# Ledger of designs, part 9: miniprotein binders against a7ua95r516to809

Target 1, 294 residues: a7ua95r516to809
Amino acid sequence: ASLSLLSISDLVPDLQFIFFWMSNAIEILYFIQQKSPAYMQTIELMDDKAGSKESLLSATISANEEAMTILEEVIMYTFQQCVYYITKTLYVVLPGLLDCNPFGTEPSSEQCRRAAGVCVCAVCVMPEAVRRVVSVFQTTSDLLQQYQVHSEIQSQMFAYLFFFTNVSLFNQLIDKGPARGWFQRSRVLQIQASVKILLDWAKGAGHNHLAQKFFAKFCSTVTILASPPQQLSQMSWKALCAEHPSLKPVQLHRILTQYQLMAELGPLPIWQPSSEDEAYIYRTVDLLESFENH

## First folded at step 3 (miniprotein)

Design gs1
Fold by OpenDDE base, second read of step 4:
Formats: structure tokens, sequence, C-alpha cells
Structure gs1 (fold): chain B 294 residues (1-294), chain A 82 residues (1-82)
């Protein structure tokens, strides 16, 4: 009950605090890394009047190393906290993306209604379910920019968020898709359109490469499911593997099996796994994606 | 004409819709591929996909769905001539 009420807007104050400290820690770390060599050189050039030069140098090195270690810990911790809160909001809104009808007349978002006129911006014309997902990413982007977080950290943040989103959507589609009717042709087309809107946003936000990389598995799944039977039935297992390298053999086999059921197709010899893949198509442990090891 | 072809295809689809089955057809017109899906139900739903764009049409009856689909296809084909 409580999770369904959590919006990204509710977390903004906490996220702001975390991003503030993350950004500051990165800046201080960078400062130490850049200034330490010059500082050490300055100490080395000092007259050894009191035999204290080596002790001062050693103490300074030790202090800098300790400071850098602490700062790295702060950066890692704050990064993890940001990811935790943001992914929690994604977890709530992502299921709505699969049920979204992007072709329906949905009312404009309340946020865009504040403009005295019908806002025709790309976000305002988005279906509500897509807009909710985009809002999480946009808010994240805005916060990262507001606090001038280092570009590498920004890239890592989006990489993880896209990874999480892909895993979540893929797993939901594979696991619940048949029961929810998401493998139905009309529903697949809706999902495809919704994902395209999200990817277009990512492209516009400058994250095209990351989006293409990390959404590859979900996009491949949707592409296969969206393919007309006449076209897909002409593709061999080997051709499908080559065209969709992000899919494991067990995943591709599951998708094709469900497609056959949905399209009421008889067994297709052309979709028979290769002898090399035959052992792997039964590895059900590899069917769903893991959130671990990213 | 492309319109006549579309109409003939849709008439064939009408018979399939009477059986309560989802119908999917692929039509090539002037080098473009049109995917047409008609889903029986209440409402009847027609999807037309071309060049990565999808149009959704709702109708109360299969006959109305076909008429709306033909009209929409006509509009799409007219835009290609401009």
Amino acid sequence: as target 1 above (294 residues)
Amino acid sequence: SPEEIARELLEELKELLKEGKLVEIVVEVDGRTYLIIIEPGDPVVVFIEVDGRTILIEAETPEEAIEKAIEELRKLLEKEKE
C-alpha cells in the first residue's frame, strides 16, 4: 500500500541532500588529487633545518591518503543511496509502462496544465505511464546537473538506472507477460510504442548510447514479439541469435515458444535451436535477469 | 489502385472477424509496408503501422472498423503523394 504512493517528487528533498554531499566529496577528492603532488614537492624543497621534513612529508601523505579514502567511501555511499531511492520509485512506476496504451486519449499531466495553454512539448504529449517513468529520469538528470556532479558519475548513474529498468521490464514481461496478455499483438505494439517514447527521451537527453546498450535485451524481446508471424517464421534460430545477441538461448527459446502459443503457430523446425544451444535452452536459472553484479 | 487492394484485403478480413479471430495482414504499397491488425472485441480495435508509426482506431462493429481503417489508409496514401 505505502509503496504505491511514493513519487519521485516526494524524495527530491532527500535526494538533494545526498547529491549535495556526493558532489562536494567528488570536488574535494579531485582537489586533493590535483594539489597533493605540488604540495609534496613544496615540502621536499623546504630546508631540512629541524630534521622534521621527513616526518612532515610522511604525516602529510598519510593524512591525504586517509582523507581520500574517506571521501571515496562517502562518494560510494551517497551514490548507492541515490540509486536506492531512485530505483525504488522506478519499481513503482515501471509496471504501468507495460499496461500503457500510448494511442489512447490520456489527459495532459497536471504539471503541464499549469501553463495557461495546451503544452505540446514532448513530455506533455506522453502517455501518463510513460511520463511517470520519464519524470524519474528527468528529475535525476536535473539533480545531477544542478549539483554539477562529475560526468563520469552521471554516466554511471544512468547506466545503472537503465540497467535496472531493463531488468525489471524484461523480467516482468517474461514472467507475467503471458498471464497479463502482454504477448498479444495489440499489447506488444503498445509496449513497443511506449518504449520508443522512452528511448526518444533518452536520446534527447544525451543518453542514446547508454540507452541502446542497457535496453538491448528488453528491446530485442519487444522487437521479436512485435514482428509479424509471416516475417518471424522465415527467420531461423541462428538468424535470430545473430540479430538479437543480447538474448541468452534460454530467453530466446522462451520468447519464441510463447510467440508460437500466442500466434497459434504449430512447431516451426526453423526455430529449432542449434546443437550448440540445445543444452542451454533448458537453463531456467538464466531465464530471468539478475539485479546483481552491476 | 492501392486503395482497391486495401479494400479487397479488408473485405477478406471481414470474414475472419466474423469468426472472432484476430486478423493481421501485411500490405506493401509503393515501397512501404503497412501492418494492419484488427482485434475483435468491444470495442473493435484496428492498428495500422507504417514507418514506425502506429495508428489506433476504435469501432463498435467490425464493419465500422473496416470502414475507418479504409479511410485512414486512404489518408496515409494521400500524404505519400504530396
Scores: ipSAE 0.023, ipTM 0.458, lowest interface PAE 4.0, mean pLDDT 84
Fold by ESMFold2-Fast, scan of step 3:
Structure gs1 (fold): chain B 294 residues (1-294), chain A 82 residues (1-82)
Amino acid sequence: as target 1 above (294 residues)
Amino acid sequence: SPEEIARELLEELKELLKEGKLVEIVVEVDGRTYLIIIEPGDPVVVFIEVDGRTILIEAETPEEAIEKAIEELRKLLEKEKE
């Protein structure tokens, strides 16, 4: 509902409480899972009155099952709350990665030199929008590390964050790209460079496999749009589908149509959808991705 | 030469690349435009665009990236003379 959000730094104190409770619940659950069998064996070996031993065993089983259920619920709830606040922050900063302000974006430095028919101009762009996105991922990683959250849960969190980022960027590019000029070649190359910074961060953080899996759709889109006209115009519809299996027919068709417009290419017969895919290129309901996960 | 002017300008911006700032260089020679984008990171990535063609180069350091970018620019400029 609210588009005015605090930065990730402003949410750190609240996130620390949630991560603290999540980490503690995971640790307690792990302790019960590891120690319960040994404790039950200890009760089983006790030399006491038969009725007292059986009663203690039954009570211990019931207590452990109840405790594990409660801990699983706490872990799920705290995980969902962390994801909610982190993705809400990402939602605010992600459009900036695609949209360099065409009105008065201040380069950190600009220099031009002219000599005998040669002009060289350099612009040093502060990657603030990219730094904002990386900051959200890094802060999340730091909190998971600080509270020693199990690696499996860390992987699940980044899987979801990468999934969310991919869907958000893909939908923004496809839906708003034509109006925002994002399909212009120079813009696509800048977007490709920005995406590489995110992927390199993920690789350095130990999440390369997750990044490759969950960014596949957006990466395919950017790869196609950044392809030279001479190279791309030689690839058939079938070849493009084979190289970019994450793209639905309607999505690939939209991307190629935008590419034709930007590269000033006429209609290319080799980019005609296969007879099998022809019906699906008009399915506008499948154009944008859902934020729903499995 | 165009590649010498580009090298001098990139050397001045080398410190900014080390600070993690993205550098975009536009070289215009005899009506042709060469776009060079150097993205800091590990690895450092260089994108060169000319006449709708794109060249992608990876380097381990900003110094190496600048050297590779200038070498590719030199090759492209020599090819045009042919």
Scores: ipSAE 0.229, ipTM 0.802, lowest interface PAE 1.8, mean pLDDT 79

Design gs2
Fold by ESMFold2-Fast, scan of step 3:
Structure gs2 (fold): chain B 294 residues (1-294), chain A 82 residues (1-82)
Amino acid sequence: as target 1 above (294 residues)
Amino acid sequence: SPEEIARELLEELKELLKEGKLVKIIVKVDGRTYFILIEPGDPVKVVILVDGRTIKIEAETPEEAIEKAIEELRKLLEKEKE
């Protein structure tokens, strides 16, 4: 079977071992960085009768540099492997979020019982489609916490996962939205509610800043599409560009064109680009976002 | 005991599992953290994470899943005391 057909729970044993070794490599790197200076000072304070001290010092420096290089490569490789498997799973579940109706579901809740040195907590999750996406993020967070992975690495992991999620959702909405009816106001409000659940999860997990940064494009898109016709019809093209700087002119034009068609607001002249921006409006090559991190 | 507290919480959330909602239990004891994930479905899936180990279990009902999860947690707690 294809990797895209695997659930996150099926990948947990492999991810668990990768995170375990990533954490170990980080700890060993930290140990070398912290202890190497003290050990080098010990060598430098030794009496050297036959030049053995200089040879030992040089050998120790070379060994430490080689060890640190290998550990950094191991950390990078394991990080990339985790990202690869997690994003493959995300790609399969993310389109479901765009078809999800989260209205009528109860808010997520947490129940805890504490007794002396024991703490037991239970968490109830979201609607099925949102649950599948949140489950991937939560499982990642749990593994990072279980192996006590440094906070900077955790931030890098979620930065990329949010980046990937934003690109995936944006591209799906722009490319398939017209055929799927996703630009209809009622469907857009459902999408907005589902996205809020993801953003609320990110805030609870301590990643609010990263979520705000990396979801900007998709959030702008949903905000525009969810706007009442009377509100959008009163805004100029320049005002909309200023309010949504994360959107490229060609992307904004495509969104407004779809909105105008669905809202029956007549011809496009009210949201026409200025002559200064005209060239960008017709560059379809810039319409969809790239998954490449440059 | 930790496993009895976990059982009480899972029993309270059993109806949510029947409604198709995922339930996660976090057990912290003696500086260790145990994660129990129960995913509703056919079959019901249980995943337990602790200290470099993953245990996967399948069950036909939420009731069976809770029993199997608590039994495995009990075994893990006994083994860690060694």
Scores: ipSAE 0.135, ipTM 0.698, lowest interface PAE 2.9, mean pLDDT 76
Fold by OpenDDE base, second read of step 4:
Structure gs2 (fold): chain B 294 residues (1-294), chain A 82 residues (1-82)
Amino acid sequence: as target 1 above (294 residues)
Amino acid sequence: SPEEIARELLEELKELLKEGKLVKIIVKVDGRTYFILIEPGDPVKVVILVDGRTIKIEAETPEEAIEKAIEELRKLLEKEKE
């Protein structure tokens, strides 16, 4: 069915409930963690009437541990559910980012048109495909803030979402890029611009470090592909490895091979992998990123 | 069986709901985790979370809420066997 029809807006009602429970569970957990020592101390200070103090203390400890365990499970589960829903929406909209021409005059989103004025906000100026991706992240951010989810959980959420986005975009680019013409310089420049818009949003949202970290592979790939042949052909394998440490040797080799084909370059000895990397460039299992490694 | 587990949980849940306590149930079936929240009130609210699905149920009584929750779980489990 249906995945193609899922918008983040359609999931907001469900996400709200999940975020509500997640936030509440976090607050309760935090409360228990903070107050439990004080309660235990209070019990310890009570008059030691014949064994009742130890029993009460033991019971309180046990109850708190049980409650904390349950709350942790709730938090984990709700977090996973949020990630599941949000990543499903990302899965749908992310391919559009690779096909996006940010330099084209795309009509403003219907949502911004319904507002009585030309909104010149950064989101309204975004290409539709980029806006769709940003909307997922923005909605997530808004919900996290609305429900006052703990900052650490917010950071973890965005870390995972950026990870997922990077893996998805990277894998699509590597796998389908040659066939779809995404390795063409003009298309790469479009992709680069689109990603820049997304990264700028992330920066504005306070997630610059996370974005830079988790988008490193995709950004490195795009940077290499966007490089002029004259410039890239002067860079050695070792230099490229050093400049793009996020890329595995097999990935870099694949990118360079496809770049060579696209640019109609002859074999470039300078791009030959080092003896140390030679064994790794054939590890095709490591070519695509896994979603399970996070 | 999931049904037997559900029945046992039901009896415990009935007592907890009578006390006006929020009930949380985590059920793992066939590798999937179902999270069930039952909030006492008028109406009683049940939320079932599973694999990116949220099912909301409202009931007049805790017993009805639990029965509805079980029925929804059964439906979900049947769909997965398909």
Scores: ipSAE 0.017, ipTM 0.223, lowest interface PAE 7.4, mean pLDDT 82

Design gs3
Fold by ESMFold2-Fast, scan of step 3:
Structure gs3 (fold): chain B 294 residues (1-294), chain A 82 residues (1-82)
Amino acid sequence: as target 1 above (294 residues)
Amino acid sequence: SPEEIARELLEELKELLKEGKLVEILVEVDGRIYVIYIEPGDPVLVIIEVDGRKIVIEAETPEEAIEKAIEELRKLLEKEKE
């Protein structure tokens, strides 16, 4: 099967259906929240001739609480389904981002031809592996816009997608990087350039703050691995921990160990963890990140 | 003609398609923007976007993809003249 058969485009009909229901549930929830006070005010102003006013108020409060609970469950379920399908697609395309070479030789893509009121322009050609990742984010953005999903939900969606992407890339780099040669400086610089294209997309889409927050761990990792040996070797363990707070001590130690091996800095580690950090560093189960945001 | 200019640019970018790179060109005619994407793969995909609509066509080779892209663009331009 071609990778095109696993594209986000294949899921668009299913995603449209789920986004439709999510959007409707959000609108109904908003309507109840907005109109409930006015309706309750109307009941309160009624002439309670039969003594039914308090019963009607009580019933309305109970009905509204039940309706809001059901709508919140529908929103959560549809949100989780969208995240599931989108992240499943991301998981397939993300490893390509670590393997691609964005510095490949190619003709200038900024070519324009004009004749008889016609303009034909070649635009910047993005590496296919990076484009597949960007297309997942762009399609998600388009669907959220098409169904006019509330901005808070849009922010939550991209927060989770960036979180997932960060964890996936970090785990793959740490777990498979040594065997794949991804810690070699030339490969790290290629990874850094590919990640920059992804982050530039996020900035252009209005998600710069979310991207900076949720990609912090992977960006710290790539920054360390791309650092010149002269610069990095001058920093103490404490200084490195302070500069990279998103990295757990065991993760930082693993990254620095790989850096020393790839940069051929010598047999003895320059960076010595403290006694407290040593206890944490020996917890190998903390090396890889969880996909659950606690 | 617009389709002739588009063909010339796509032919220049054909080697990028053979290298597995995405090719995108924009064609503006009388204020309408036609976006042609040629995505390498098996099959090669030709995607034409205009006025929020998408047309997707499959091709076996980059050469066939360019031919199909130009033919579809020609059809779209003829419809607009009517």
Scores: ipSAE 0.036, ipTM 0.552, lowest interface PAE 5.3, mean pLDDT 76

Design gs4
Fold by ESMFold2-Fast, scan of step 3:
Structure gs4 (fold): chain B 294 residues (1-294), chain A 82 residues (1-82)
Amino acid sequence: as target 1 above (294 residues)
Amino acid sequence: SPEEIARELLEELKELLKEGKLVEIKVEVDGRTYIIVIKPGDPVFVLIKVDGRTIIIKAETPEEAIEKAIEELRKLLEKEKE
């Protein structure tokens, strides 16, 4: 029930106002950047019998620099406010994705046919927890389109939202996964199916490149955990590092340790860290990801 | 047989999965109900439900998912004959 109080739909009026101002500031900044050179040239071509040309030129440069600085600050502030409210909503709904069962089966829409004691039904169904996350992304996309925000700013917005989602899901899985049973194979397969719905949405929205880039760490983690013991036991530490370059040595070591515990495997020498990586295995500061975007 | 029915429906099931639709197949044999659920995506997931038990299979393509589902269903049916 408290989760519905933080739904993205409740923030739409506030977000509309912020996006409106951000869009206006971007358009004004663009206008100044495109028109300023022509105006400056006009001043430079003027005859200056009274020495006023130099003063006018200097004043115009100063005014343009000040205006651009203020507009950049407004754009940054409004962007940060949008990110703050959207990620606050995401933070509340994302843990549900790790707990939901996308294989639950009561269809809301269906196509069925029956033959010889066999019934085949096709339905379009999305778990409620996944729908809540997708709704945040879709509402953000709709608002960016409604206010005609430049495509570069749209890309930066989704880059950050995907970055935030990846960090949040990865940290939740690594930190709380063992206690929640999320490392068990059946649960990992459910998580993999749920995150695939998010990735499919991103592809359909034209953000496939950003999704591939910013979800790499979480996707690598889930891929390893979903691997059969027979396949994973045949891979050396070096081979796993090469296949999963997004994972830090300490993160890969933690994942493999949890995999061994959940699969009830004994210690495997082939999963020993290289001498180069060994120093980083014990650095706790590198285990969880930071929400700071560098 | 379930294998023949699946082969006849292979192209239809493939198109449904490509469209992003969940496919549920119910097979009733000797008073027992087998439910096969295929979740679209990359990878594709297959669930086989019988007597409160669930088997989860991962596949890279819709064709592979259907073939693995048929194989597991055949194994389950053979075990029950015993």
Scores: ipSAE 0.027, ipTM 0.524, lowest interface PAE 5.6, mean pLDDT 76

Design gs5
Fold by ESMFold2-Fast, scan of step 3:
Structure gs5 (fold): chain B 294 residues (1-294), chain A 82 residues (1-82)
Amino acid sequence: as target 1 above (294 residues)
Amino acid sequence: SPEKIARLLLIALKLLLKEGKLVEIEVEVDGRTYRIRIEPGDPVKVEIEVDGRTIEIEAETPEKAIELAIIALRLLLEKEKE
């Protein structure tokens, strides 16, 4: 019940402060990197005794190196804090995606059109659970833009957030899915619709490439589970591995086993693992994904 | 069949894009009556009614609305098999 009260909005003041300092540190770092060469050249062009110029250059280089080290530490620390707070919020709201019905309550289109200047209307069907996840990503994007954080840092942050989301959803589906009924076909189709809403948001926000890269494992899992029996039964183990390279042998085997069970398929061709993959099917240590970025 | 309904949605999209006005289609598939309504605008609105149940989809483009509608329809048909 306390989970229904959690919102990214509760963290906005803390996040604003951290993003402010991160943005400032990044700008100062770039200033030093860009202006230092010009300043060094100015010193070198001064008409002076050889020893004096060398001493000044050495002192300036040392001071710049110290400043850059401190700024890099500040940037890393503030980045880590932002990621910590944002992923903590995501972790709480993500399980809702696996339980939600994406075809739930939606505000009236007529009401939205009538009060366009007063109301903000969703342009896609978006259940509350999906809206909470999208809200976290949107708030993050808004804060990065508000504090004019460099696009490279924005990309790194969303890369990690998508990576975290993918791992969290995949692990929850694989670990808890059988007990929670999440492998039932109707539920898989609901999950597929929810995932599409998230991916559409990412595309609209300019992060399509990152989303495709970092959601690959969970997307492959949902795609296989949502496949029609006629289509999937025609694919060999080798073909499935080629189509879903993000899945480890043990993961693919677990997914196919659940698919066969839940789809109540009649006699089917056996999806036989290659001899190279056979040993890895039983490595339970590789079933769930790690949160470490590699 | 989800495939038959998907084809009908694609026909409705084609008519919407060609004529720029509200499209309403009523068709019987596998003994059930489907009523499909596609309303142009921002957002685009797609409504599918089958046996007294209604699916409402809103999207920024007709293509997105149809894609979501197909997923929603598949969900309805899968639930009935269970």
Scores: ipSAE 0.000, ipTM 0.130, lowest interface PAE 24.7, mean pLDDT 72

Design gs6
Fold by ESMFold2-Fast, scan of step 3:
Structure gs6 (fold): chain B 294 residues (1-294), chain A 82 residues (1-82)
Amino acid sequence: as target 1 above (294 residues)
Amino acid sequence: SPEEIALELLIELLELLIEGKLVEIEVEVDGRTYRIRIEPGDPVKVEIEVDGRTIEIEAETPKEAILKAIFELLKLLKKEKE
């Protein structure tokens, strides 16, 4: 029990149950791998008068291989269930990052206690919206460590969570950003600061490589939108594509169009798409990211 | 340990699955008898009986049914130990 876990109290019991099952499946898989040689030795020591030893050995190997395959499938199933519940919670809290102001001077929350004529107040300086997202990631990390889940599975879990977060934030910004004013420079700088808190958490948790890889699209978008007009206008379309390879032509074009409008640079496009990309800049079906790509 | 009991049961169940028959196994641990029944069908049905209680599970395949049965058995064994 901690203050940061309060916002996800309903998620923890369900996740504990699923992580327990996943841990048990991994344990059984490990035991099969460890105990199989002993069973083979037992069969080898048998008195085989009718050729039954070879049949029993073959059947045992087949049964162990089938069991390992099924356990791998169950580990995958429980993994997918964990991802499902975690991403369901993330989906609810992520939009808050696009609306919060981490540069605010006011505390996000305050707890006060009076004792012996003295008033003591504790304040939280992390924006509530950012705290909720960090809390989901931290709880996931804590549960993976509590159940001693292998590092490869932990990496796969965070790879998908970062992928999901990137797609969710990118889609929200592109789809709702114009109506919400999120493309205004002051708002973009707030978004950039909030995202930096998430990236700093990931670095501290040992997931810097995964965060760099899976947040590339949203980070590129925010970086472009936060660029000063003098600097960005000096870059060609080709240079921007080279610097931001994670962005599709239609996505880059939409971002630059919004930037041009917000910076009041006039109606004539400053950034001209290459002849190779020109056909793709109006493919609106490719604008938003899919949660099922990759 | 609960894990060792589950492993022995898993191996036995998988051997019987090869024969394509109705599977019924009894496991006795610390004076308690666990009866596991796997009935082939669509869906495959699993029953775990202990102390007059019955836990019913359904699965699309016999393999999935066996694994669900093992997980439920592990939960019962660990709950009793705790």
Scores: ipSAE 0.000, ipTM 0.200, lowest interface PAE 17.5, mean pLDDT 72

Design i1
Fold by OpenDDE base, second read of step 4:
Structure i1 (fold): chain B 294 residues (1-294), chain A 83 residues (1-83)
Amino acid sequence: as target 1 above (294 residues)
Amino acid sequence: DTQELIDRAFELIQRARELAEQGRYEEAAEILTEALRLATEAGSPELQAYILFLMARIAARAGDEETARRLEEQARELRERAE
């Protein structure tokens, strides 16, 4: 099946199964961790019949350690599977976020379409492309809540998904942006608006800190590109580095170079990298973000 | 700062959505009018078009279909000029 046909809704049954097992494994692990000390204490308080107490204690410790290890493996595996499926759906919908015109008349969300009249809820006023991305995150959130997954695991899930989203969007923008016209001012402003809508959703969903952290690189890129030429041309390399610390020198240099080309600006000495950064500008291996660094 | 204007416009947009969800359509429209001013000052025809579109949706929900249609048309025209 073409990856283009895979929706998050199609994966919900499989995700439900995985989240069910993940949640149960976490609960059992927590139970073992909380009850193990009490069991050990109970064994320790038993009458020391020659060698039986130590053997029972050792066996119980070993059994608990084994069980905990297995449960941790199950949790890790199920987590990875969830991430795998969800990121596949993100991979399909994320390019649409860069191409979308957020200012279109778009249909209301399916959830609100049943309401009489035009819904003006945050989701219904989203551009379709943004709504598709948000739908993946919202579905993930809903499943995590439905199965009462531990808050730390929820945070880790969203951290990874935001990381993945940032890497994907950043890499696409840097690699394909010039060819797709995404560096054009009008298109940049559309992207900026779309990202803002996504970030607003993340804020409303209680993930503001994670979103700000993990989208920093993409947001910085978009902010630079959205800056008027008159303003950006007054900013030094050092100032831009300081304002956008999430960008590597090679990345900032590429963004500025492409901006310069797009805006038909002559060479700007003020954007010349520092002597310290000059060696790093040519590290093209560091230009694109890696998915492995999480 | 153009970016500050855009950021403020989005804050107002979010507030307008909240108000509209509460059925406070007039207040939402007023806030969006200010957002539109900010978007205009920022020189973002795209954001202006988006705000006009939101205003159209609010008008439609308020039962003012005529205003909704007018605003949608304005939003469309503004986009076509920005392309």
Scores: ipSAE 0.037, ipTM 0.323, lowest interface PAE 5.0, mean pLDDT 86
Fold by ESMFold2-Fast, scan of step 3:
Structure i1 (fold): chain B 294 residues (1-294), chain A 83 residues (1-83)
Amino acid sequence: as target 1 above (294 residues)
Amino acid sequence: DTQELIDRAFELIQRARELAEQGRYEEAAEILTEALRLATEAGSPELQAYILFLMARIAARAGDEETARRLEEQARELRERAE
């Protein structure tokens, strides 16, 4: 049976059940690791007139190893299930981030006049599409905190969620961007503002380092596309490769080609790849990112 | 005799535990190696497995995770053969 795609709110009861089991398995694993040495010491100090001490120690170790193996499998399985449900939900809501306008519709003239001397009409608002993505991350964070999941596992989960988000957004932008008009400067600035909301959320949640690491490719892409023509035209291919090491040559070439087209730069400036890079630029398999974390 | 060897091995295990608590992992491992010799002489694969398990834990605390894994595997193999 196929699972229906549900909102994050609809998944909360199922996720609560899975997080509950994961948290309990982690706690039991740590309890065994913590208490096992003290119990072993107790056995070591027993009187051994019957020769049973060695057998008891051996049996205890075997039982503990079996229990820990089972608990590790439960932790791994529940972690994978949480990731599966959360990324399935993210995949549905992420494309909306590329189409939304965080600058909003111009407020009424009354609102603009309220703050005379300062234009409040251009205030950035959180679009529904961005709110949906943030809600997935926030709900995940809330559940991890509610069930007191160890910080190391929390970090691993958000590392994967950020990795998934980065790959999903990058692939959507590169694959569908030309047809959807996403490479137009106005659209790129909207995308940049929306992504900043996600990054600001991650910083506030204590995941700034993970966000910077795992969003590098998409952030580089948006940074290049948002660059003024005068600034970008002064950079060589080599300089762009150095500033954006997360981008493969074929990816950088696609981005710059779209930028040149949308900015109507004509024949100058032309960003010329190195002869070494040119050999690989048109290999389609290298253009889009894999969802497998290597 | 066998019981005297086993008793002496457990005495060495206690000394190694005290050294490990002080962070003296190399000395603790040396004492456990002698305990392992006594357990082998006593013909107790269960005790040999336990000592290897303790040696693995000390290696892990000393930061030698490769040695720890190898010793854990040796301990597991001995326990399986003892059954």
Scores: ipSAE 0.170, ipTM 0.719, lowest interface PAE 4.4, mean pLDDT 81

